# Ledger of designs, part 338: VH-VL binders against q0atu2

Target 1, 119 residues: q0atu2
Amino acid sequence: MLDKKARIRTSREYRNVFEKGKRLSGRFLIIYYVENALDNNRFGFITNKKIGMAVIRNRIKRQLRAIVREYQGQVKNKHDIVLVARAGIGKSSFEGMEKDYIAIMKKAGLFARNANKID
Below, E stands for the ipSAE of ESMFold2; O stands for the ipSAE of OpenDDE; V2 stands for 0.75 times the mean of E and O plus 0.25 times the DockQ between their complexes.

## First folded at step 17 (VH-VL)

Design cb10 (framework fv_dusigitumab; at its last look DockQ between E and O 0.09; V2 from the best seeds 0.00; counts 0 for: pae E 9.3 > 2, placed apart)
Fold by ESMFold2-Fast, scan of step 17:
Structure cb10 (fold): chain C 119 residues (1-119), chain A 121 residues (1-121), chain B 111 residues (1-111)
Amino acid sequence: as target 1 above (119 residues)
Amino acid sequence: QVQLVQSGAEVKKPGASVKVSCKASGYTFTGSDINWVRQATGQGLEWMGWINPSAGETGYAQKFQGRVTMTRNTSISTAYMELSSLRSEDTAVYYCARDSDSSETSYFDYWGQGTTVTVSS
Amino acid sequence: QSVLTQPPSVSAAPGQKVTISCSGSSSNIGDTYVSWYQQLPGTAPKLLIYDNNRRPSGIPDRFSGSKSGTSATLGITGLQTGDEADYYCGTWDDSPSAWYVFGGGTKLTVL
């Protein structure tokens, strides 16, 4: 569960990330990311109808939020990051989505010193 | 420059199979999903399915389940759509199209030129 | 049949304005975004509008989109002879399963 300061909430804010941001793709995830002028990170999540029925989209969105929350301490400060679920993500396991997230965040250079959970 | 280049026209007999290719260039092939859409002469556009070229996962329209197979070869940035048990009603132009995933929904931002498939006896 | 309903044809004179409607339901246009595609004779479709009202780079301002409830509209102002084409709306539907649905297409004739 991310607090509301850490969420991208409006269509205008999503558009800003899509328009100004850099894109990187993983197996089931795409991220768009851009540095913000705030003192914290914000995350957005897109699970459109190509993913499947509402029950599947809602499950994927909840799982992605849980993954992002778990690793938010590793993310370089002052970024807006939008996660876009790709076709087929509903066939992935939770562990598969988690590994994909870690890999793409590392490739983007968005994970600080440690790319794992902070103990 | 994003391009999707498709294979040439095919003429097939009823009951045969056809395999259409779609070669991508100008972007990271595995980074965007590919959709297949067909259009019979004088008719509208009809969605057939998608492939995720990174994961290899596919999804097909109900109408084509059991007859369509979508694959890809990442080493040559090429997607394939194979349609089996061809009928005269399958006579159409077949298009591949790229999912953009650059907005709040999925849409088709670049299209191949199309491949004409004629099924006749 | 098409799940999304468009008029089969529309016509107007050069310089005039035309609108093309696209009617769907709550499982498609009613709860997601609409795209529009232009197909010139003998060519592949080309993206005109995405996310209800946004234009890709290279599409002139005279093309616009809007959405209200379960319907979407494509507007074309300052009609030119080069606009003669078929126009399709499109969106995702999740009933009964996820699939992309197109409107039946509208043939625009510039008189």
Scores: ipSAE 0.821, ipTM 0.918, lowest interface PAE 0.8, mean pLDDT 91
Fold by ESMFold2, look of step 18:
Structure cb10 (fold): chain C 119 residues (1-119), chain A 121 residues (1-121), chain B 111 residues (1-111)
Amino acid sequence: as target 1 above (119 residues)
Amino acid sequence: QVQLVQSGAEVKKPGASVKVSCKASGYTFTGSDINWVRQATGQGLEWMGWINPSAGETGYAQKFQGRVTMTRNTSISTAYMELSSLRSEDTAVYYCARDSDSSETSYFDYWGQGTTVTVSS
Amino acid sequence: QSVLTQPPSVSAAPGQKVTISCSGSSSNIGDTYVSWYQQLPGTAPKLLIYDNNRRPSGIPDRFSGSKSGTSATLGITGLQTGDEADYYCGTWDDSPSAWYVFGGGTKLTVL
């Protein structure tokens, strides 16, 4: 689970990322990201009805949180990052989501050089 | 009063493209998706795709992937559907429809009047 | 072939009742909500039923909807000549061919 400090929680925090941040699209995910004034990263997750019913949306959100947690030690600090699930994500595998996340985070330049994978 | 008003009829040659507009009024444009549906003469409804006006995210029916582009201009509350490489079987009435503001299900509660596109040589 | 199967036509006399079926699969009707649309000749479709069995404001209660398993049904009672139209079911679909699908349509003739 992500620590409370590592979560984007308020409407203002989400709005700041959407309005001030950079956007990059992958196959299953879109990320929005912006530098923050904190000592840590924060992550937010958005799913909607186009993904499926609530039970499916909740499963996708849990899977994305697990992926982010697995790679959090590789992410450059001081960023707010929102993951927006694209409507086709419900037809993907966990491994497909993970591969997409890695690719878009690398393209965004958000992985620190030489950072090791953590669980 | 929610309204969707579409651009006028068009006549095109095979191989050309067409761009249909759909101007929304009477609701918050960015609060609901716009879907595009077409209907050839005497045929059923065929769903083409959706656009989320807020983020610009789209989803297209596989049949149209690579030929259709859906866009929007939020400053004038207008959605667009562009279909390229037109063929005679693309002759149809094209509708825009508002997906409800429900976050749980998709249904189209308001429809534009339709735009007739004729493709002939 | 349409992902959602409807009878091509149904008919009944004024004042009678009719049902229109819509058969799908677990990837659509079985896992999500069904809507119904009425299309009068020469007009745009109009929402008739949403969320399986709910009516928008202005739709009389002689129109009803239901869902069981992978099938949905539109019911129309007290048929009027003005009900003569094409009727379409529609729903979200998890298949890769389309994200939303319509049935093939049912022509209702009021004899």
Scores: ipSAE 0.007, ipTM 0.607, lowest interface PAE 9.3, mean pLDDT 86
Fold by OpenDDE, look of step 18:
Structure cb10 (fold): chain C 119 residues (1-119), chain A 121 residues (1-121), chain B 111 residues (1-111)
Amino acid sequence: as target 1 above (119 residues)
Amino acid sequence: QVQLVQSGAEVKKPGASVKVSCKASGYTFTGSDINWVRQATGQGLEWMGWINPSAGETGYAQKFQGRVTMTRNTSISTAYMELSSLRSEDTAVYYCARDSDSSETSYFDYWGQGTTVTVSS
Amino acid sequence: QSVLTQPPSVSAAPGQKVTISCSGSSSNIGDTYVSWYQQLPGTAPKLLIYDNNRRPSGIPDRFSGSKSGTSATLGITGLQTGDEADYYCGTWDDSPSAWYVFGGGTKLTVL
């Protein structure tokens, strides 16, 4: 899993991202992102009731963490980024989630333009 | 048969707190989330938040953040909703409602009978 | 005022058909499933429709739901006097913390 220091963990940290950050919506994900004063990126994950029951939420959260971990090195530094799962994500494949993540991160200017899923 | 039975009517003064209970029966209490919804007199429904009885995880509407606390006692299959710093506009009927377990998203398939909370000076 | 918009009232005679609209946005109805609730006078709400168009056990097929784009519709055919009630649509909305939103409610009067 993601390093502890690479995770947004407190309500205060989440609030900061939501209040001061920018919001961008993808097909399966909404991201909130803001610059931080650290040397590393921090990621938060929200899988709320909109996407389904607890079993689904937990699965999606694990998958998103996996995706973020895989591409962590390609994300521009000094950002707090919160991923919010959208309703359709429950029916999406892992690859679909990954593709959406890449797309939205590119759109946000947080991800390298040449970054793609390697199948 | 699934039933949610709520506590009786409450009369409170502004600034006070109220704690409403919701006792569940007819199903495994820890298996379904409990939602709270209120309705002011002559007004529409307003969602307040949810609690997962198994883990105690909660999610509150932003409007009530910092003022609402949802808890549960699994030993007696009872959920609680506490609202603090009461205002006159908090006067309403408060409902607990169970999440369905067999859907793409959450919806409320069973409701308590409601608890009238009156806030007046 | 409500996130989801419903007509304040509708009316029809027994045996007729009525429709109740529920208008939202891409962040709610446009993105997830809609539920409908019936509230008879002086009673708690009751689930009427879930997942846009599904009926719980005990709900007659006179009640139907549909969704298109950012709007949902409740249909009631063969209107009965006992259908006189308030009807609410509801769904989840995207937010930093997801929140459930209801329509303002529609009062159905059976003439």
Scores: ipSAE 0.249, ipTM 0.801, lowest interface PAE 2.4, mean pLDDT 91
ESMFold2 (binder alone), look of step 18: mean pLDDT 92; pTM 0.946

Design cb2 (framework fv_dusigitumab)
Fold by ESMFold2-Fast, scan of step 17:
Structure cb2 (fold): chain C 119 residues (1-119), chain A 121 residues (1-121), chain B 111 residues (1-111)
Amino acid sequence: as target 1 above (119 residues)
Amino acid sequence: QVQLVQSGAEVKKPGASVKVSCKASGYTFTGYDINWVRQATGQGLEWMGWINPYAGETGYAQKFQGRVTMTRNTSISTAYMELSSLRSEDTAVYYCARDYDYSETSYFDYWGQGTTVTVSS
Amino acid sequence: QSVLTQPPSVSAAPGQKVTISCSGSSSNIGDTYVSWYQQLPGTAPKLLIYDNNRRPSGIPDRFSGSKSGTSATLGITGLQTGDEADYYCGTWDDSPSAWYVFGGGTKLTVL
């Protein structure tokens, strides 16, 4: 589980990232991201109704949080990052989502030079 | 600027198939899902389904399951919607629309001009 | 399945105001955000309102939206002849599976 201070929680904070942030799309994920004035990163997770029913949306959010936590040490500090699930993500494997996350974070320049845990 | 340009009008006989195209420009084609919506003569808007042009995954409305196929060609930034076993009730304008994810939902921010499909004997 | 419920028509004179209602259920409007689309005669729909009450760039503040419970409302003030169109609400539903549901549409006539 991500620490409370590492989570974006309020609608106002989410809106700030959507309005001021950059957008990059992956195969099943979109990220919106902006530099913050804090000493840590914060993550948000959005799974809207087009993804599927609540059971599917909750599974996807749980899996994305696990992926984010595993790679949190590789993320450049002082960013607010919102992950938005795309249509079809429910058909992806956990490994597929993980690879998509790594690829999009590298493309955004948000990962350290060697973000792979096996170098 | 963002544009979705659809193929021209089609006239088909009952039992035929029709394939409508939707060419995107002004943005990264694979970065946004595409939805298809139709409007029968004098009727309201009816959602048909979506395609994720990056992954190639699709989802269809139950009413069209088994008759509709949505595909894309990323090299030419074009999405397609094919409807088979046409009936007179399929006479409609068919629209593609770009899906924008914002906050806790998504909506259709840009629409194609529409393709009129007439099914008559 | 069923569509969101809108009045089939509304009318008013130039300069007046109108409201258009959109009624749904707990699986759609009651549980997520509503968008509104304007369709001028012979044209494709155009996004008018998103996220219940927000306007895209280029949409004048005469157009407003709100939501209460399982219903949404589109408001148009300072009515102009160019506002004569069909108006549709729309949102996602996840019952029994994910689908985008539109309202039945409201024809606005400017008398």
Scores: ipSAE 0.824, ipTM 0.922, lowest interface PAE 0.8, mean pLDDT 91

Design cb3 (framework fv_dusigitumab; at its last look DockQ between E and O 0.73; V2 from the best seeds 0.65)
Fold by ESMFold2-Fast, scan of step 17:
Structure cb3 (fold): chain C 119 residues (1-119), chain A 121 residues (1-121), chain B 111 residues (1-111)
Amino acid sequence: as target 1 above (119 residues)
Amino acid sequence: QVQLVQSGAEVKKPGASVKVSCKASGYTFTGYDINWVRQATGQGLEWMGWINPYAGETGYAQKFQGRVTMTRNTSISTAYMELSSLRSEDTAVYYCARDYDSSETSYFDYWGQGTTVTVSS
Amino acid sequence: QSVLTQPPSVSAAPGQKVTISCSGSSSNIGDTYVSWYQQLPGTAPKLLIYDNNRRPSGIPDRFSGSKSGTSATLGITGLQTGDEADYYCGTWDDSPSAWYVFGGGTKLTVL
């Protein structure tokens, strides 16, 4: 579970990230991200009905939270980041979602260092 | 400027297949899912399915399972919808539409102009 | 048959107000956000309202949306002849699987 202060919680805060943030797409994930005025990062997670039934949406949201938590230390500080699950994500493996997350965060320049760099 | 341009009208015989194209421009093609929607003459809108052009994954409405195939070619920013075993009731205008994910849900923010498919003997 | 129910037609005079209802269930409107699409004669649909009540850039404020329970409503004030069109509500449903559902459409006549 992410700490309360690391979560985007209100509809208004989600809309702020969507309106002011940058958008970057991966295979199964979209991120919206913007610098915040806080001393910490905050994450939001969106799994709309396009993804599938409630049981699938809940599983995906849980898995994405676990991935974000695992790589939290690599994320550049002072950002609000919203992860949006794309159509078809329910067919991805956990490892596939993790790989997509790492790739999109690196492409966005949001990792302080390369998480899976060989060398 | 976002634009979806579809292929021209088709006339087909019952039992044939038709493949409609939808060429995207003005945005990153792989960044947005594409939905296909049809409309029979004088009837309402009917959703057919979606394709995620990045992953290549698809989802189809139950009614079209086994007859519809959605594909894409990322090198030319084009999505395709192929409908097989055509019947007269498949006579319709077929639309592609870009899927936008908001903070609440997703919806179709840009639509192609439509492709008329007529199935007649 | 449409999963979402709309009146087949509505009519009013220029300058008047109309509302168009869209009735669904707990698996669609009751559980997610609604969009509205305007289709002028001979044209492709155009997004008119998203997320229950928000307008895309370029849509005038005389168009509004709302949602209560399992129903959504499109409101149009100050009717103009150019508003003659078919109006469709739409949303995602996850019963029995995920799919996008449209209302049957409402033909608006401005006389």
Scores: ipSAE 0.847, ipTM 0.926, lowest interface PAE 0.7, mean pLDDT 92
Fold by OpenDDE, look of step 18:
Structure cb3 (fold): chain C 119 residues (1-119), chain A 121 residues (1-121), chain B 111 residues (1-111)
Amino acid sequence: as target 1 above (119 residues)
Amino acid sequence: QVQLVQSGAEVKKPGASVKVSCKASGYTFTGYDINWVRQATGQGLEWMGWINPYAGETGYAQKFQGRVTMTRNTSISTAYMELSSLRSEDTAVYYCARDYDSSETSYFDYWGQGTTVTVSS
Amino acid sequence: QSVLTQPPSVSAAPGQKVTISCSGSSSNIGDTYVSWYQQLPGTAPKLLIYDNNRRPSGIPDRFSGSKSGTSATLGITGLQTGDEADYYCGTWDDSPSAWYVFGGGTKLTVL
């Protein structure tokens, strides 16, 4: 799991990302991202009922946290990043989610240049 | 400004198909889902389904499964809703609406002007 | 017939306050956010309230929303003739693939 300092935790923190951040959409994910004043990245995860039942939403959150954890060391520092799961993600495989995450993060320019396991 | 402009009124016979278009502008088309909602004369709003313009994935209301097809052309920022095997009960105004996803909710923040579809013998 | 239940009509004089209720269940309103839409005569619906109680830009603070349990309420103060319209609540309902549901709509008449 992501440690506590790597998570967006408060409503105010989320609102700051939505209001001041940039927005990019992928197949399964929307990311909102903004620079922070910290030395580390913070991630937030959002699912809504459009995805499906609570069991599905919880599964998706777990999977997205796993993906973010896997690649967090390759993401440029000093960013607050909120992942919003899109409706179609409920039918996606883990690999599909991972691929989409990588693609959208690349598009956002949030991966370090020398990051591996990006392709 | 965000705009959704729909195609003109349609008159169809029972059993025919109708395809309504919804052209988006003022924002990144592939970044937001498009929902379709219809409203029979003097009746309430009825949700039909959604499409992800990025990948073309859809989710339809159970009532319309097998009879509705939602598609998009990203090159012209246009979404389409096709309804087949039309019945008189399908007579309604059909709306496209942009889905805004933020926080833990989803809502329709912009709507097309509506397309009147009349099904009659 | 609608999954969400609204009163078919409400009325009040200009300057007065009206409330429109929207009743659902634990599978929809009970565990999600409610939106409200205003539909003026002969026009497309317009987003009025989102996330239970938030107003989009351009919507005056005369309009308010709230949610408690499995019910939501739209409040309109300082009623104006231009508020005469149909109002719909809407939210997502639980299912393997969730679907959006609307209330039956409420016709607001300004006396």
Scores: ipSAE 0.479, ipTM 0.870, lowest interface PAE 1.6, mean pLDDT 92
Fold by ESMFold2, look of step 18:
Structure cb3 (fold): chain C 119 residues (1-119), chain A 121 residues (1-121), chain B 111 residues (1-111)
Amino acid sequence: as target 1 above (119 residues)
Amino acid sequence: QVQLVQSGAEVKKPGASVKVSCKASGYTFTGYDINWVRQATGQGLEWMGWINPYAGETGYAQKFQGRVTMTRNTSISTAYMELSSLRSEDTAVYYCARDYDSSETSYFDYWGQGTTVTVSS
Amino acid sequence: QSVLTQPPSVSAAPGQKVTISCSGSSSNIGDTYVSWYQQLPGTAPKLLIYDNNRRPSGIPDRFSGSKSGTSATLGITGLQTGDEADYYCGTWDDSPSAWYVFGGGTKLTVL
């Protein structure tokens, strides 16, 4: 579970990232990201009803949180980052989501280290 | 300028198939899902399904499962919807729509002009 | 019979106000956000309201939206003859599986 101060919590905080941030899309994920005025990163997770029933959406959120937690030490600080699940993500493996996250974060310039070599 | 431009009107006989195209421009095609919605004359909107054009994965409304196939060709930024075993009840205008994710949910922010499909009796 | 219930028609005089209701359930409106689409005669639907109450660029503030419980409402003030159209609410529903649902539509007539 991510530390409390590393979470985007309010609708206003989420909207700020969508309105002011950059968008990158991958196979299973979309990220929105923007610099914040804090000394840390904050992460948000969105699984819309188009993904499936609540049990499926909750599983996907849990898996994405685990991926973010694993790589959070490699993320450049001072960013608010929202991960949005795309339609079809429920058919992906955990490893497929992880690969997509690494690729998107590298394209965004948010990783300092090449996490693609970690299995 | 986001645009979705659909193929022209079709007239088909019962039992035939139709394939409607939807060409996207003004945005990264693989970055947004495409949904298909139809509307019979004087009737409401009916959702048919979605395609994730990056992965090619689809989800279909139960009513159309087994009769509909949604595909895409990413090299020409085009989505397709094929409906088979046509019957008179399939006479409708067929729309493609771009699925946009907000911070709260998703909705259809841009629509194609529609493609009229007439199934003659 | 649509999953989301709208009145089949409403009417009002130019300059007046009208509201259009959209009733759903806990598997859709009660647990997520509503969009509204305007369909002028002979044209494709157009996004009018998203996230319950937000307007895309170019939509005048005469159009408003709200949600309470399992119901949503579209409000239109200062009615103009150009507002004559069909109006649809829409949202995602996850019961028994994910699908997008529209209301049955409401025909607005400006008398």
Scores: ipSAE 0.755, ipTM 0.904, lowest interface PAE 1.3, mean pLDDT 91
ESMFold2 (binder alone), look of step 18: mean pLDDT 92; pTM 0.947

Design cb4 (framework fv_dusigitumab)
Fold by ESMFold2-Fast, scan of step 17:
Structure cb4 (fold): chain C 119 residues (1-119), chain A 121 residues (1-121), chain B 111 residues (1-111)
Amino acid sequence: as target 1 above (119 residues)
Amino acid sequence: QVQLVQSGAEVKKPGASVKVSCKASGYTFTGYDINWVRQATGQGLEWMGWINPYAGETGYAQKFQGRVTMTRNTSISTAYMELSSLRSEDTAVYYCARDSDYYETSYFDYWGQGTTVTVSS
Amino acid sequence: QSVLTQPPSVSAAPGQKVTISCSGSSSNIGDTYVSWYQQLPGTAPKLLIYDNNRRPSGIPDRFSGSKSGTSATLGITGLQTGDEADYYCGTWDDSPSAWYVFGGGTKLTVL
């Protein structure tokens, strides 16, 4: 689970990232991202009804939060990043989602070269 | 300039199959899901399913499961919808539409011009 | 049958305003956002409103949307003859499985 200050919480904040951010698509994930004026990164997670029923959407959201938490130290400071689950993600493995996340973050240039390595 | 251009009208006999194409241009084809929607003469819009062009994953409306197949060819930015075992009730205009996401939902922001499929003996 | 309920028709004179309702349930409009599509005679539908009340580029501010509970409303002010069309609401539902649902459509006649 991410700390409160690391989470995008309001509809206004989400819409700001959608309106001003850059969009990059992966296999099962889309990210929208923009630099912020805060002292930390913030993440948002969107699993809309096209993905499946609530139990599936809630599982995907928990798994995405776990992935983001694990790789948080590698993300460049001062970004608001919204992860949007794509249709079909419900059939992906955890490893598949993790690999997609890493690939899309690298492609976006959001992983810092000087970030701490995962042990 | 985002465009979705569909194949031309088809006339089919009952029991045949039809395959409609939807060629995308003006954006990264693999970055947006494609949905298929049909409309019988004088009737409303009916959702058929989606395809994720990046992964090739599909989801179909229960009503069409077993008769519909959605595919894509990324090298030519084209999505396909094939409907088999055609009946007179399948006479409709078939649309492809691009699926765009925005806070808590998705919506169809660009539509193809439609392909008329007539099923008659 | 259409999952979302719209009146079959609505009419008004040029320059007037109309509202078109779209009624759903807790599994669709009640917990997600609504889009509206305009279909001129003989043409493909066109996105008119998304996220309950937002307009794509090029859609005039005469068109507005709102949502309350399990119902959404499309408002059109300053009616023009070119607004004669069928209007559809649409959204995602997760019952019995994930699918996109449309309203039955409303035919707008400008006298």
Scores: ipSAE 0.831, ipTM 0.923, lowest interface PAE 0.9, mean pLDDT 91

Design cb5 (framework fv_dusigitumab)
Fold by ESMFold2-Fast, scan of step 17:
Structure cb5 (fold): chain C 119 residues (1-119), chain A 121 residues (1-121), chain B 111 residues (1-111)
Amino acid sequence: as target 1 above (119 residues)
Amino acid sequence: QVQLVQSGAEVKKPGASVKVSCKASGYTFTGYDINWVRQATGQGLEWMGWINPYAGETGYAQKFQGRVTMTRNTSISTAYMELSSLRSEDTAVYYCARDYSYYETSYFDYWGQGTTVTVSS
Amino acid sequence: QSVLTQPPSVSAAPGQKVTISCSGSSSNIGDTYVSWYQQLPGTAPKLLIYDNNRRPSGIPDRFSGSKSGTSATLGITGLQTGDEADYYCGTWDDSPSAWYVFGGGTKLTVL
């Protein structure tokens, strides 16, 4: 679960990210992102009805929160970032969503470059 | 400048198939889902389904399950909708439309000009 | 019949105001946001309102939207002859499966 402080909480805050932010799309994820005036990142998660019934939407949202939580230390500070599920995401695996998230965040310049290190 | 340009009118016999194309320009084709909507003469709008052109995944309205196939060719930024086993009641204008997500919903912000399909003997 | 119910027609004189209703249920309008589309004769639909009450760039402020419970309303003030069109509400529904639903359409005649 992401800390309360790291979550976008109001419809006004979500709309601000959609209206002022940049948009990048992946296979099953879209991100909207904008720099904020805070000292921390905030994340939002959207699974609209085109994704499927409530049970499916709730599962996808939980999985996206888990992915974001796992990688939050790699995200450039001072951003509001909204993840929007695309049509078909319900057919993706957890690993597939994770790879999509990493790829789109790197493309957005929001992740530090990852380098492999051999023991 | 976003544009969706559809193929020309088709006349088909009952039992045939029709394949309508929708060529996108002015944006990243794989970045937006495409929906197909039809409209019979003098009737309302009827949603048929969506395709995610990046992943290739599709979803169809129950009414069209088993008769509709949506595909895309990313190299030419073109989406396709093929409807098989045509009946006279499939006579309609067929539209492609771009899906735009905003807050807790999505809607169709740009539409193709439409393709008239007439099914007659 | 259509899942979302609209009156078949509405009419008024130039300069007047009209409202067009769109009635749904808890699985669509009651639980998500409504869009409105304008279809001029012989043309493709055009997005007119999104997110219940927001206008795309280029849409004049005499067009407005609102939502209450399971119903949405499109308002048009200062009617012009160029507003003669069919108007459709639309939204997503997840019952029995995810699908986009349109209202039956309302023909606006400006006398």
Scores: ipSAE 0.864, ipTM 0.931, lowest interface PAE 0.7, mean pLDDT 92

